# Ledger of designs, part 120: VH-VL binders against q9umr5

Target 1, 268 residues: q9umr5
Amino acid sequence: SYKPVIVVHGLFDSSYSFRHLLEYINETHPGTVVTVLDLFDGRESLRPLWEQVQGFREAVVPIMAKAPQGVHLICYSQGGLVCRALLSVMDDHNVDSFISLSSPQMGQYGDTDYLKWLFPTSMRSNLYRICYSPWGQEFSICNYWHDPHHDDLYLNASSFLALINGERDHPNATVWRKNFLRVGHLVLIGGPDDGVITPWQSSFFGFYDANETVLEMEEQLVYLRDSFGLKTLLARGAIVRCPMAGISHTAWHSNRTLYETCIEPWLS

## First folded at step 5 (VH-VL)

Design s2 (framework fv_mavrilimumab)
Fold by ESMFold2-Fast, scan of step 5:
Structure s2 (fold): chain C 268 residues (1-268), chain A 122 residues (1-122), chain B 111 residues (1-111)
Amino acid sequence: as target 1 above (268 residues)
Amino acid sequence: QVQLVQSGAEVKKPGASVKVSCKVSGYTLTSLSIHWVRQAPGKGLEWMGGFDPRDGETVYAQRFQGRVTMTEDTSTDTAYMELSSLRSEDTAVYYCATDYSYGFLTDAFDIWGQGTMVTVSS
Amino acid sequence: QSVLTQPPSVSGAPGQRVTISCTGSSSNIGAGYYVHWYQQLPGTAPKLLIYANSRRPSGVPDRFSGSKSGTSASLAITGLQAEDEADYYCQSYDSSLSGWVFGGGTKLTVL
């Protein structure tokens, strides 16, 4: 009765992180087939995002083929960017609800312990020197690094996010937009107490301008140009925004109130 | 597309309570932060309270705490504002408003209801 | 009592420029909270005119602009037209009150 659910994890993550989410789904939608993809776990989550997209695509194709009524995606943190790309590159996806759980959809510009571990002498103001190099683009974190003070470098060097957001031209852009627009619902979840995603509004397609003032989705060039379909989806009534305070980055998949408010309604 | 439709005008006696409704059309109530703002005849706008998703709770302006209650019925996509112990000074147009498009993440109130006139007289 | 101070009235002739000020304090505009501006025609609900200090919603002409400096903000209207005759309100968040506050309103008369 219920459509299958596919779960895509985030940075330094694995299927174990979703045990509470699976419990909640079982309680409210008993009989739902849930597949948590165990690819690019732990340190392998640092592999380039296009490599991860290819691997997850290979895993997702047979699941979608067996579910003619459609599937739902729940994609956490970095995994939300993987799912963005999956929906664009797959000309045959049958995704109903794409639930993006605290994912940096417009990119990241903030210091984290993960970045300090990889680049110990870096601070957010200088990370562009590393991330926008060919070597830096071999790390998933740098694929969505979006320095608002070096937008020219971001546009030229980003091998993933700038392309998927239509911020830089690509031969496949029109096909990617057409494929993405087949999604039934885009459910965006995030909040101010996340502590990792910076700015937290990136989970809702908001982002810093050159003065580090956050501008919302409707002020973004990608929205105004309708580069990959956000304006069309919003006009169709297909975008759901569900912000919630009090939730840290590692708790989005284990908070019952969050699940009941933001996720449960979209799992038909 | 997104609209807030409020209940009709009310006439109340001092000491009574009034409950104004605000029905969300074209979007889901649970995805919106509903605020209540009033305006006495010939006077300015006064914020009464609203749902703040950052705090995860409804916040009331200090001068209305104890007299105002704001609730939501998600099954009918309707928000309510109830004001008790009414006085003549509570005569005003009461608006519901939300931060839908341009207001989302900026706290601007970009969608407003048509207003509900509440008259308190002897 | 309004927490944000606006002049009660301002006037101009068609084609002129007018400016409406909004003066706050360290607990609101001075703390870095956004300033929004609303236009209200008689008998209607307020309409968002400027948000986040200087941004315009779709459909608002570029002759309306907003700015912020220190504890104050201002709304500028160039090429004044008769249809601009309305009440204008600024709004911000106040941390000491833990809530949103409006200015007292400015009546714009187009002569």
Scores: ipSAE 0.006, ipTM 0.396, lowest interface PAE 16.0, mean pLDDT 88

Design s20 (framework fv_mavrilimumab)
Fold by ESMFold2-Fast, scan of step 5:
Structure s20 (fold): chain C 268 residues (1-268), chain A 122 residues (1-122), chain B 111 residues (1-111)
Amino acid sequence: as target 1 above (268 residues)
Amino acid sequence: QVQLVQSGAEVKKPGASVKVSCKVSGYTLTSLSIHWVRQAPGKGLEWMGGFDPRDGETVYAQRFQGRVTMTEDTSTDTAYMELSSLRSEDTAVYYCATDRSYGFLTDAFDIWGQGTMVTVSS
Amino acid sequence: QSVLTQPPSVSGAPGQRVTISCTGSSSNIGAGYYVHWYQQLPGTAPKLLIYANSNRPSGVPDRFSGSKSGTSASLAITGLQAEDEADYYCQSYDSSLSGWVFGGGTKLTVL
C-alpha cells in the first residue's frame, strides 16, 4: 500500500486549492490516504509562521504515529516553509518525501498581490521598514521577506526564515539540523513563469545577492557551511530538482504534466 | 483595481444564440479565472462554467454542455460566453466573475461584473 | 434541486442575531472544500461577504461571521440592521460534479 500524504497549503489558501492534486493522486495511487490540513486557512495564513508550525505539528503527530512505514509531505508556497520548520522541530518525524511546491525557501523579494492587500502603498524596496519591525514580524509574509539590499536587517530581525536556514545563530540549530536530515528525499519544484515567487530560484535555495544577481544553492553560505544539512543531503543523493517552465503560481498543484513528472515518482 | 464590465442587454428569439462579453480592466486577463453565473428572475445563482488557469482549460457545468462556449481574447482583455439554442427558461441575468485578491488562492468569486439581462421571447 | 440546501427565508428584528445554514454532502463541504458567502442587495450583483469558511474581506463588519462543521456551514449576523435585508448565498466546490455549486439562497427580512 502507499504511504499517507499530508498536504500543507500556502498564503490565503486552504484544502480547496488541492482538489486537482487529490484527483491525480487517486488516479495514480488509488487507496492513498491524503490529509489536507485545514489549519490557518484564508486570512489566518497571515499569522506568524512559528504559530502555524506549532498548530500543524499538533495535527501531523497522530498521522505520523499511525504510519510506521513513513509519510510524504506536499507543501505549497508558504506551506513549504512551515514544513521546513516542522521537519527541524520534530525529534521523531518519519517523513520520506518532502515535496516543496514552489516555496520561497531562501525568502521573497518581489512585488506581489499580497502586498496590495496588506501594504497597499509599499513597494518591494520599502517593505523592509515594515517587515523588519516587531509589528511586521507578526505577519507570515514578513517572516520570509528577504530584502537583499538590507541583509543585515533581515539577519537581525527575521524571527523565522533566518533561523531555520541557519543564517542566524539559534540554541537549537544542531538539533534542528539532525532532525531535518532524517528526511528521505527533498523534492524541490519551481519555475521561471511562476510570477509570484521572486526570485523563482528561491524554490531551489537560490537567491539575490546585493546586486540582484541570482546565486544558486551551491553558492549560498548556508549550503557551503551545511548550516541545516543541504550539502549533506545533496551528497547523499537525497535532493531532487524539478524545474518546469510555463506554470503560474496558482497552477503548481493542478497541472497534470507537473504532477506526473515531479510529484508522482516520489509518492511510494 | 480589477473591474469587470459587461455588454448590454439582449432580446433574442427561441433557437437563437447570444454572446455576452466581459471586459477586464486593471489586470491581465490571462492570469484570472473568469466564471459565468446566471440568475433567472426571482431565482438563485447558477454556475455555468469558467476558465480554470490551473488546468489551462475551460470547464462547463453539466446542464450547459453542448450549448455553451466560453472564450477569451487576450489582445482586448475580453472574455465571452456564448449560449446557443436559446429557450424561454434561459431568460436571466448573466454575470461574469473572477477570483482576485481574496479569491486568488481560495477560488472565491470576489469581483463581479454588473450583469447582462438576456430575455428570450417569441 | 440545489446541491447545497439553504432555508428559503429567515427574519429578525433590528439588533437581533440570525443564522443562515448551508447543508452539503461528502462530495463538497464534507470533503473539506471551502464555503464562501455572498450578499445580494436588490438590483445589484452579488458581493463577496465571507470567503474560505470564516474570513471577511476588507469593509465587511465583524457582525458577519462564518463557520463550518462536518457537511454544513453557517452564516451568523449579529446586531441585525435594516441594511442587511438581502439575499444570501453559500457556495462550494463539488468533486462529483467537478464544478462550483451555489445554495438556493436565503432571503433575509428585517422586520
Scores: ipSAE 0.000, ipTM 0.427, lowest interface PAE 13.8, mean pLDDT 87

Design s21 (framework fv_mavrilimumab)
Fold by ESMFold2-Fast, scan of step 5:
Structure s21 (fold): chain C 268 residues (1-268), chain A 122 residues (1-122), chain B 111 residues (1-111)
Amino acid sequence: as target 1 above (268 residues)
Amino acid sequence: QVQLVQSGAEVKKPGASVKVSCKVSGYTLTSLSIHWVRQAPGKGLEWMGGFDPRDGETVYAQRFQGRVTMTEDTSTDTAYMELSSLRSEDTAVYYCATDGSYGFLTDAFDIWGQGTMVTVSS
Amino acid sequence: QSVLTQPPSVSGAPGQRVTISCTGSSSNIGAGYYVHWYQQLPGTAPKLLIYANSNRPSGVPDRFSGSKSGTSASLAITGLQAEDEADYYCQSYDSSLSGWVFGGGTKLTVL
């Protein structure tokens, strides 16, 4: 009676990280078929995002085909960007709720342990030299690196985020927008205590200007020009914002109060 | 692909108004940010006003507020700039320009009209 | 007086390199707003030459390059050719004026 739920994990993550989320869903919506996709786990999560999108697309097609009433997506961290692209490239998706758990929807600009592990001598101010090279764009984390002090390089070199956000032109932009607009609800979740996603408002389509002042979604050019449908979705009443304080990056999928407040209401 | 075609030259007396048109072809007017820029003979470029995506509104340069009106007719894909209370110093070539592909999200003025010469003389 | 300051003229010989400066302030270039460059050949409308500090539209030769540092930007032209004789304008956004601003223009003469 409940629509199936598809879960897409994040950077250096695997299906095992979602055991608590599965428990919560089973308690509140017993009988829900939940599929946590075991693709691009661990170090494979560093593969280029377009490669991941293709792999996840192949995995979700049969699930969606078997659920004519629709499906829900729960997409965590980097996985939220994968799901953004899935909704744009699939001309036949039947997603009702797209639940984005602390995903850097406008990009990332922060010194994190994940980046230090991959690029040990990097600082956020210098990472643009690596990420905006052809070699750097072979790593998922560089696909959504968005340096507000080198926005010209981001626009030219980003092979993924600048394209799905409509920040750089693409032949498929009109079709991607049409496809994305078929989503029932865009549920955005994030918060100030995440500690990894920088700025945390990136989870709500806010981002730094050149002075590192955060501009909210409604002040972004991608929203104002409706590049992929955010303004249309907001006007339709289809965007849900659910910020919550006190939750660290690795706890979004294992906090019961977060689940009850921000996720449970959108599972039907 | 996108073209901006402006109305022809105008000669006006001081105190009159002039309305310059800018016809958009090859794209939808509503998808473009139209700006107006003027250039007095032998002088530089001066921005008069245009659509500001940061505000989602048409914004006018301070020195033209109260004298300039910028409008659009989406049924004919035509933008207009009307300047009132003309003075001899308003003698200039008036350009419409838009953000096109390279200006989309960067605010560069990618595509320009051919210009309309407005001469204010008695 | 222009908000963005450019030298009124610059000269070079064929094959040489010239640079055109564009000096702003903390409310425009210094605030991180993009700098765009336009080329205006005699009797024609301006043409976008460089957008977003350093990017070239299709059809613009790589002899033209842009850069930005602090409150200033520069346009560099290498391998100078006679057909490069034109007026060059920088442009940015100014937060204190809430609008777009142009430099005063630089006339390039190829000797």
Scores: ipSAE 0.000, ipTM 0.398, lowest interface PAE 17.1, mean pLDDT 88

Design s22 (framework fv_mavrilimumab)
Fold by ESMFold2-Fast, scan of step 5:
Structure s22 (fold): chain C 268 residues (1-268), chain A 122 residues (1-122), chain B 111 residues (1-111)
Amino acid sequence: as target 1 above (268 residues)
Amino acid sequence: QVQLVQSGAEVKKPGASVKVSCKVSGYTLTSLSIHWVRQAPGKGLEWMGGFDPRDGETVYAQRFQGRVTMTEDTSTDTAYMELSSLRSEDTAVYYCATDYEYGFLTDAFDIWGQGTMVTVSS
Amino acid sequence: QSVLTQPPSVSGAPGQRVTISCTGSSSNIGAGYYVHWYQQLPGTAPKLLIYANSNRPSGVPDRFSGSKSGTSASLAITGLQAEDEADYYCQSYDSSLSGWVFGGGTKLTVL
């Protein structure tokens, strides 16, 4: 009766992180088939995002084929970007709800303690030197590094995010937009106390301008140009925004109140 | 500008222990992975151990397991390497190094301390 | 002694090209782990020369280049100069040892 749920993890993460989420789903929607994909775990999460997209694509195809009524995606942090690309490159996806759980949809430009703990040599002001090289683009974190002070370098060098956001031309852009628009619901979740995703509004397609002032989704060129379908989805009533304060980055998949408020309603 | 400044030369008797310090300046110790590498006179580089922040663990080379301890004091931005049960073959220059800037995602050791000569003699 | 094998010495005349090899195994270079190269002048600490197989830090001349193939890596120095006389070390990560490993070092003599 309930559609299957596919879970895609984030940077330096694994299926173990979702034990509480699986418990919540089992309690509220007993009998739901939940598959947490055990691909690109730990350090392998640093592999280029297009490589991860291909691997996850191969894993989701048989799950979607067995569920003609549709599936739901829950995609956490970096995993939300993998799912963005999956929805664009798959001509035949049957995703109903795409639940983006604190994912940097417009990119990351953060100098947080968590990021420094994981990447102790990095400063947000100097990452553009490495990330916007051909070699830097071989790493997932650099595929969505979006330095608002070097937007020209981001647009030219980003091999992933600038392309899936339609910020730079790509031969497949029209078909990617058509595919993405087939999603039933785009559920965006995030909040000001995340502490990792910077700006936190990136989870809602907001982002910094050159003065580090956050502009909302409706002020972004990708929205105004409808580059991959955000304006169309919003007009259709298919975008759900569910911000919640008081939740740190590693707690989005283990907070019961968040689950009941933002996730549970979309798991038909 | 990140710098690693090490303590001065030490002379020890066999069986003693030595504790070498590595002071971080221009950045915070908690944001750096400190590695220890030694070099016997006229010989090559040998990795002894270091911290991998991605795994959250300090890892020691198997040869030094049980004899080496690597610690840090965040209040003074100082890392330490203590080697016990010293033998004459432990005579070497001991370096601390970190993966700053070019070490991002690559684990390259791009900033090195000046080295501390430890002489073990009877 | 060393897990990564380098020739103990190489030599060349000013202006010539020299190549220093670094041979590993399936648990390090062959597993896809990066190779870094360090230059050590007499009496000094090692200096990062090449990182992640083929990349140069700022200030390193383009006469220095790195490459990797299979289980091996190479450092090439073109337009050899007297100040290039130093010891050169390769480094990688070894999954079977769960740690970083260095080559035995190569003494470069400029004739």
Scores: ipSAE 0.006, ipTM 0.425, lowest interface PAE 11.8, mean pLDDT 88

Design s23 (framework fv_mavrilimumab)
Fold by ESMFold2-Fast, scan of step 5:
Structure s23 (fold): chain C 268 residues (1-268), chain A 122 residues (1-122), chain B 111 residues (1-111)
Amino acid sequence: as target 1 above (268 residues)
Amino acid sequence: QVQLVQSGAEVKKPGASVKVSCKVSGYTLTSLSIHWVRQAPGKGLEWMGGFDPRDGETVYAQRFQGRVTMTEDTSTDTAYMELSSLRSEDTAVYYCATDYDYGFLTDAFDIWGQGTMVTVSS
Amino acid sequence: QSVLTQPPSVSGAPGQRVTISCTGSSSNIGAGYYVHWYQQLPGTAPKLLIYANSNRPSGVPDRFSGSKSGTSASLAITGLQAEDEADYYCQSYDSSLSGWVFGGGTKLTVL
């Protein structure tokens, strides 16, 4: 039978957002046990990412323990960063496919129509002041705020993303890399019409330089230094890139063509 | 940079109404939460009302309910606070403030207007 | 009446440390709502000094620090200077009132 699937939602989200995804999985892989984790829903998704990682870790341990053949993770938006950290901090995870749905893997820098009513466009240039304070780092969105014009502040103050990406040293970095490398497949999904994740290439480990020119994954220091295993995974043939145009941020988990093309092949 | 510029001092008789303005400069009013705070001479700060982003609506402090009205004119980027049925104890400096930069996630009032003195006397 | 209680005055000499307390209840500080501190120099509008319990806006010296414990918060000023002479106000949100509340204010005198 099929390996269990664990779903981790995103910012201001809940398990209800995945009803279509559950329907697709049931149609193509009947009998799959799918658990959509109802933790940190709605405004609670603003809690610090390390707090969320601990809570999700407690929830996934018994699921993984019951599935000796392995599990799959489907992690949406901010949830993809939670799953990145889970794969690094868990010494014994048995994740086969980690499917990242439009997650800001190298960070976020931009206001979009979806976030504009929370964050005016001008707040993008000013968020570094709050986000890179100790208080700002108590909010999930600031944990992956990556201002390319204040990269020194990002590297020094980010309590989550800079550490999990190996952009700043951490005592556990070697263990985190070893743990992350146990993943069977890293499936990266995203696209130019997302409208929220900025730059959209962040979902594929690309990001802005100081001039807001996007550099792809292979040009990033984290890749070149193999800081948490991306270069090793790519050499192993374990990284899958699945970009798709025409999909808005809230539609990644409810588009049938996306599911059939990018998700279904990785649910054994 | 964002600035809040308020209208000039007013002298009113008891029973009259006063309407204080707060013009937003360097940013658009529609993207800001405007709050009104008053301070009687020699006394402390008192919140009167303002936009609550949790509710998406303007809320008023209980003691001012029924005699305060807070409005906005988006065409001129100007917020207004109108207080009716004025009494001598309404003599105070009235401030507009916004939770813009540091305040967005925390509700702190980080940008303040210069204040408008309203004197109520017979 | 003030929902948040502050001492009406504190004093210190240059170079000393002073602490200003802000005592709330279970419906505000005790409920986990943030505490902010404002400095008001004579004749001026209040200025945000500390936000979200313990954080400083850019340009605020590290001599100013904030803390929160239980239903109370505290503002500490070290290396006291003459220009620190001002009124200081704490602020929080109160769920029972559904609105923002300020402390009564503390006048700091630098002797």
Scores: ipSAE 0.006, ipTM 0.430, lowest interface PAE 11.2, mean pLDDT 88

Design s24 (framework fv_mavrilimumab)
Fold by ESMFold2-Fast, scan of step 5:
Structure s24 (fold): chain C 268 residues (1-268), chain A 122 residues (1-122), chain B 111 residues (1-111)
Amino acid sequence: as target 1 above (268 residues)
Amino acid sequence: QVQLVQSGAEVKKPGASVKVSCKVSGYTLTSLSIHWVRQAPGKGLEWMGGFDPRDGETVYAQRFQGRVTMTEDTSTDTAYMELSSLRSEDTAVYYCATDYSWGFLTDAFDIWGQGTMVTVSS
Amino acid sequence: QSVLTQPPSVSGAPGQRVTISCTGSSSNIGAGYYVHWYQQLPGTAPKLLIYANSNRPSGVPDRFSGSKSGTSASLAITGLQAEDEADYYCQSYDSSLSGWVFGGGTKLTVL
């Protein structure tokens, strides 16, 4: 009897995107109850992330309540940030494995092949003007826009990512950290050929400095200060890093080798 | 489906004021950035004012500062543009517009009202 | 004195290609602000045709494309159809005026 799996999709996605993932799980772990949450699909994925967190929270509560031995989360792209917040705001989550599929955990800065039509290369330097306004923070992509040249604006204006990463103070930060630390395993997946997540190391809590040089997780202030528990989780042996080259952004949930190497071992 | 529905045509005397309404349908006013654009007969589009996302505030074009006032009534999801001290040169179609779908994050005006003709004559 | 300059008219035959220019300055297009294009059919409100320099909203055919270089932008229309007869406007933000500016408009005639 395997623990239930809850799947949270990404930007402009729907439950149909995970048909191959469900086939793989059924093949290797027959009888697993897999629920792909059919909320904030397509264009609705642009709604503010805190609104999405509330909706997904209401959907996961009954699933977790029916599974006293625990559940696993598989969270793709933007969905990985939703899951980060779920683990922090839920005082009673029973998540064993949190599997993050190419999610911009430290934020996004750059033009991608997939999103280039929304964010032309010439305008990435100007997106901070829109994203860090109150109006811009009503859109999910701006909730994790992290301009390394305007870090002061990111820290003051980000209504979501800066708060869940403990980069800006919040009254609930201590409780959020305690809740997040209850997770059994944090499985981080991503790679250099993603083509959407920029820098790709954001999926592993690495990010640009002011010169656009990537600094890895262990050099980040949030890790060094243990702001939401990364250093504690790493010391506990609870963080798994699974980078893989040759996988584009839309293929993380449909590559058999990726599934067998990075996901399958964590679905008890 | 989001729509902007404007009030009907107005005929005013020089020196009077006109107040044009723009009702948001299918969405909430507080979630939209409303802009006002006018077009004199046979002429081009002219931005009068609207939301500036950098400041989080409504701003007016310098040419209209002191003559234009933009307000909203959130209880009825209706935005208003009032232009005072009317002259014959203010005869134009007045549009409200918003940056809803493709305009979000880019400032493009992707949804427009049908326009309100304001005629200023003696 | 228009801050964005467009030719007042352009014409072409069915099936041909036309381009409409939009010339700005260092305070608008040259500063990296997006250029948007609107199509206005007679007696109707403007319709968004191209946003953020080169992107098409759902429902706009591939025949319409936008580009930007330096202080200028261009709208290209290929495979001209009679239905393309309209006025076309470019738009950008101007930092010196702290507001949005439109080009003077270009009337397209399909001969």
Scores: ipSAE 0.006, ipTM 0.435, lowest interface PAE 10.7, mean pLDDT 87

Design s25 (framework fv_mavrilimumab)
Fold by ESMFold2-Fast, scan of step 5:
Structure s25 (fold): chain C 268 residues (1-268), chain A 122 residues (1-122), chain B 111 residues (1-111)
Amino acid sequence: as target 1 above (268 residues)
Amino acid sequence: QVQLVQSGAEVKKPGASVKVSCKVSGYTLTSLSIHWVRQAPGKGLEWMGGFDPRDGETVYAQRFQGRVTMTEDTSTDTAYMELSSLRSEDTAVYYCATDYSEGFLTDAFDIWGQGTMVTVSS
Amino acid sequence: QSVLTQPPSVSGAPGQRVTISCTGSSSNIGAGYYVHWYQQLPGTAPKLLIYANSNRPSGVPDRFSGSKSGTSASLAITGLQAEDEADYYCQSYDSSLSGWVFGGGTKLTVL
């Protein structure tokens, strides 16, 4: 039968946002056990990402233990970064497909209503001052704030993204890379009409340089140095890219065409 | 380290105008939101106006609209606050302040000038 | 008149705890706007003591703490020291005035 599916939600989201995704999976893969993790919902999604990783880790361990054939992860938005860290810190994960739905894998540099809610006077050009402080790093959104005009501050202050991307040294980096490379497939999904993830190519490991020109994954130092295994995964044929236009940020988990094109093929 | 250095004390007659300066050092003026706050002798703090980064504009407290003008000279990294039609109740210490470091984006004023005493007497 | 109300004075002995209140309304603290606290020693400019309701700037001892509930905020000082003798001001944004407002100030006397 089909491998179980674990779903991890995003910023200000909850498990109940995935009802359409569950309907699609039940139609195409009847009998699949789908667990949508009901942790860090709503405002709790602002907690530091390392705290969220610990909580989600405790929740996924028993699910993985019951599925010796493996599991699939579907991780939405900020949840994709949680899943990145889970795959690195778990030395015993048995994840086949890691499906990343419009997640800012190289970080975020854009004004959003979410940032305005938390920091009402914010401008993207000025957020580096608060985000790269110890206080700012207590908020999940600042854990993946990546200001391309202050890359030195990002590298020194980011307590999460710079570490899991191998952009700053960490004692566990070699083990994290080994663990991440156990994944069967890395399925990257995103698109130009998302409207929240900025640049949208962050979902595909592309990002701004200092002139705000987007450089794709293969031009990133993280890829070139193979810091956590992207180059190795690509060489194995394990990275899948599935861009789709016409989909807004809150619609990735409820679009049937996207499901059939980008998700369904990877749910063995 | 960012510092705000203000001009010296002034004595003015009723009806005159005063222009107080606030020089930024250790950073560029254009990257800071400068606010002006006054304090009459023995009384509390009163916000007069400042730069609002949400709108990208300088805003003035309603009480001072029409009498106060806040300007900047980016070539000298100096902000100015000019108050016209001075009255005896305008006697106060005038401070410039900014939300640079840990107060940034929360509108907390974490860097303050030393203050400029303006005395209005006849 | 100040739109944020503070007691004009509070006093305590060394080692004691004191609390300074800041009472606002639905257009400022009650609307969810941040509350900041400033300490002003005699003859000096104000210094930021607490920002965004409960956060301490670098160098501020943990015996200073802030809280906010409903239309009011509070500054708590534990383990009072002689050096704490100062004026304390709360600050918030007021949507009806479209500007920043300060409380009237509280003079802390360490007996």
Scores: ipSAE 0.006, ipTM 0.435, lowest interface PAE 11.7, mean pLDDT 88

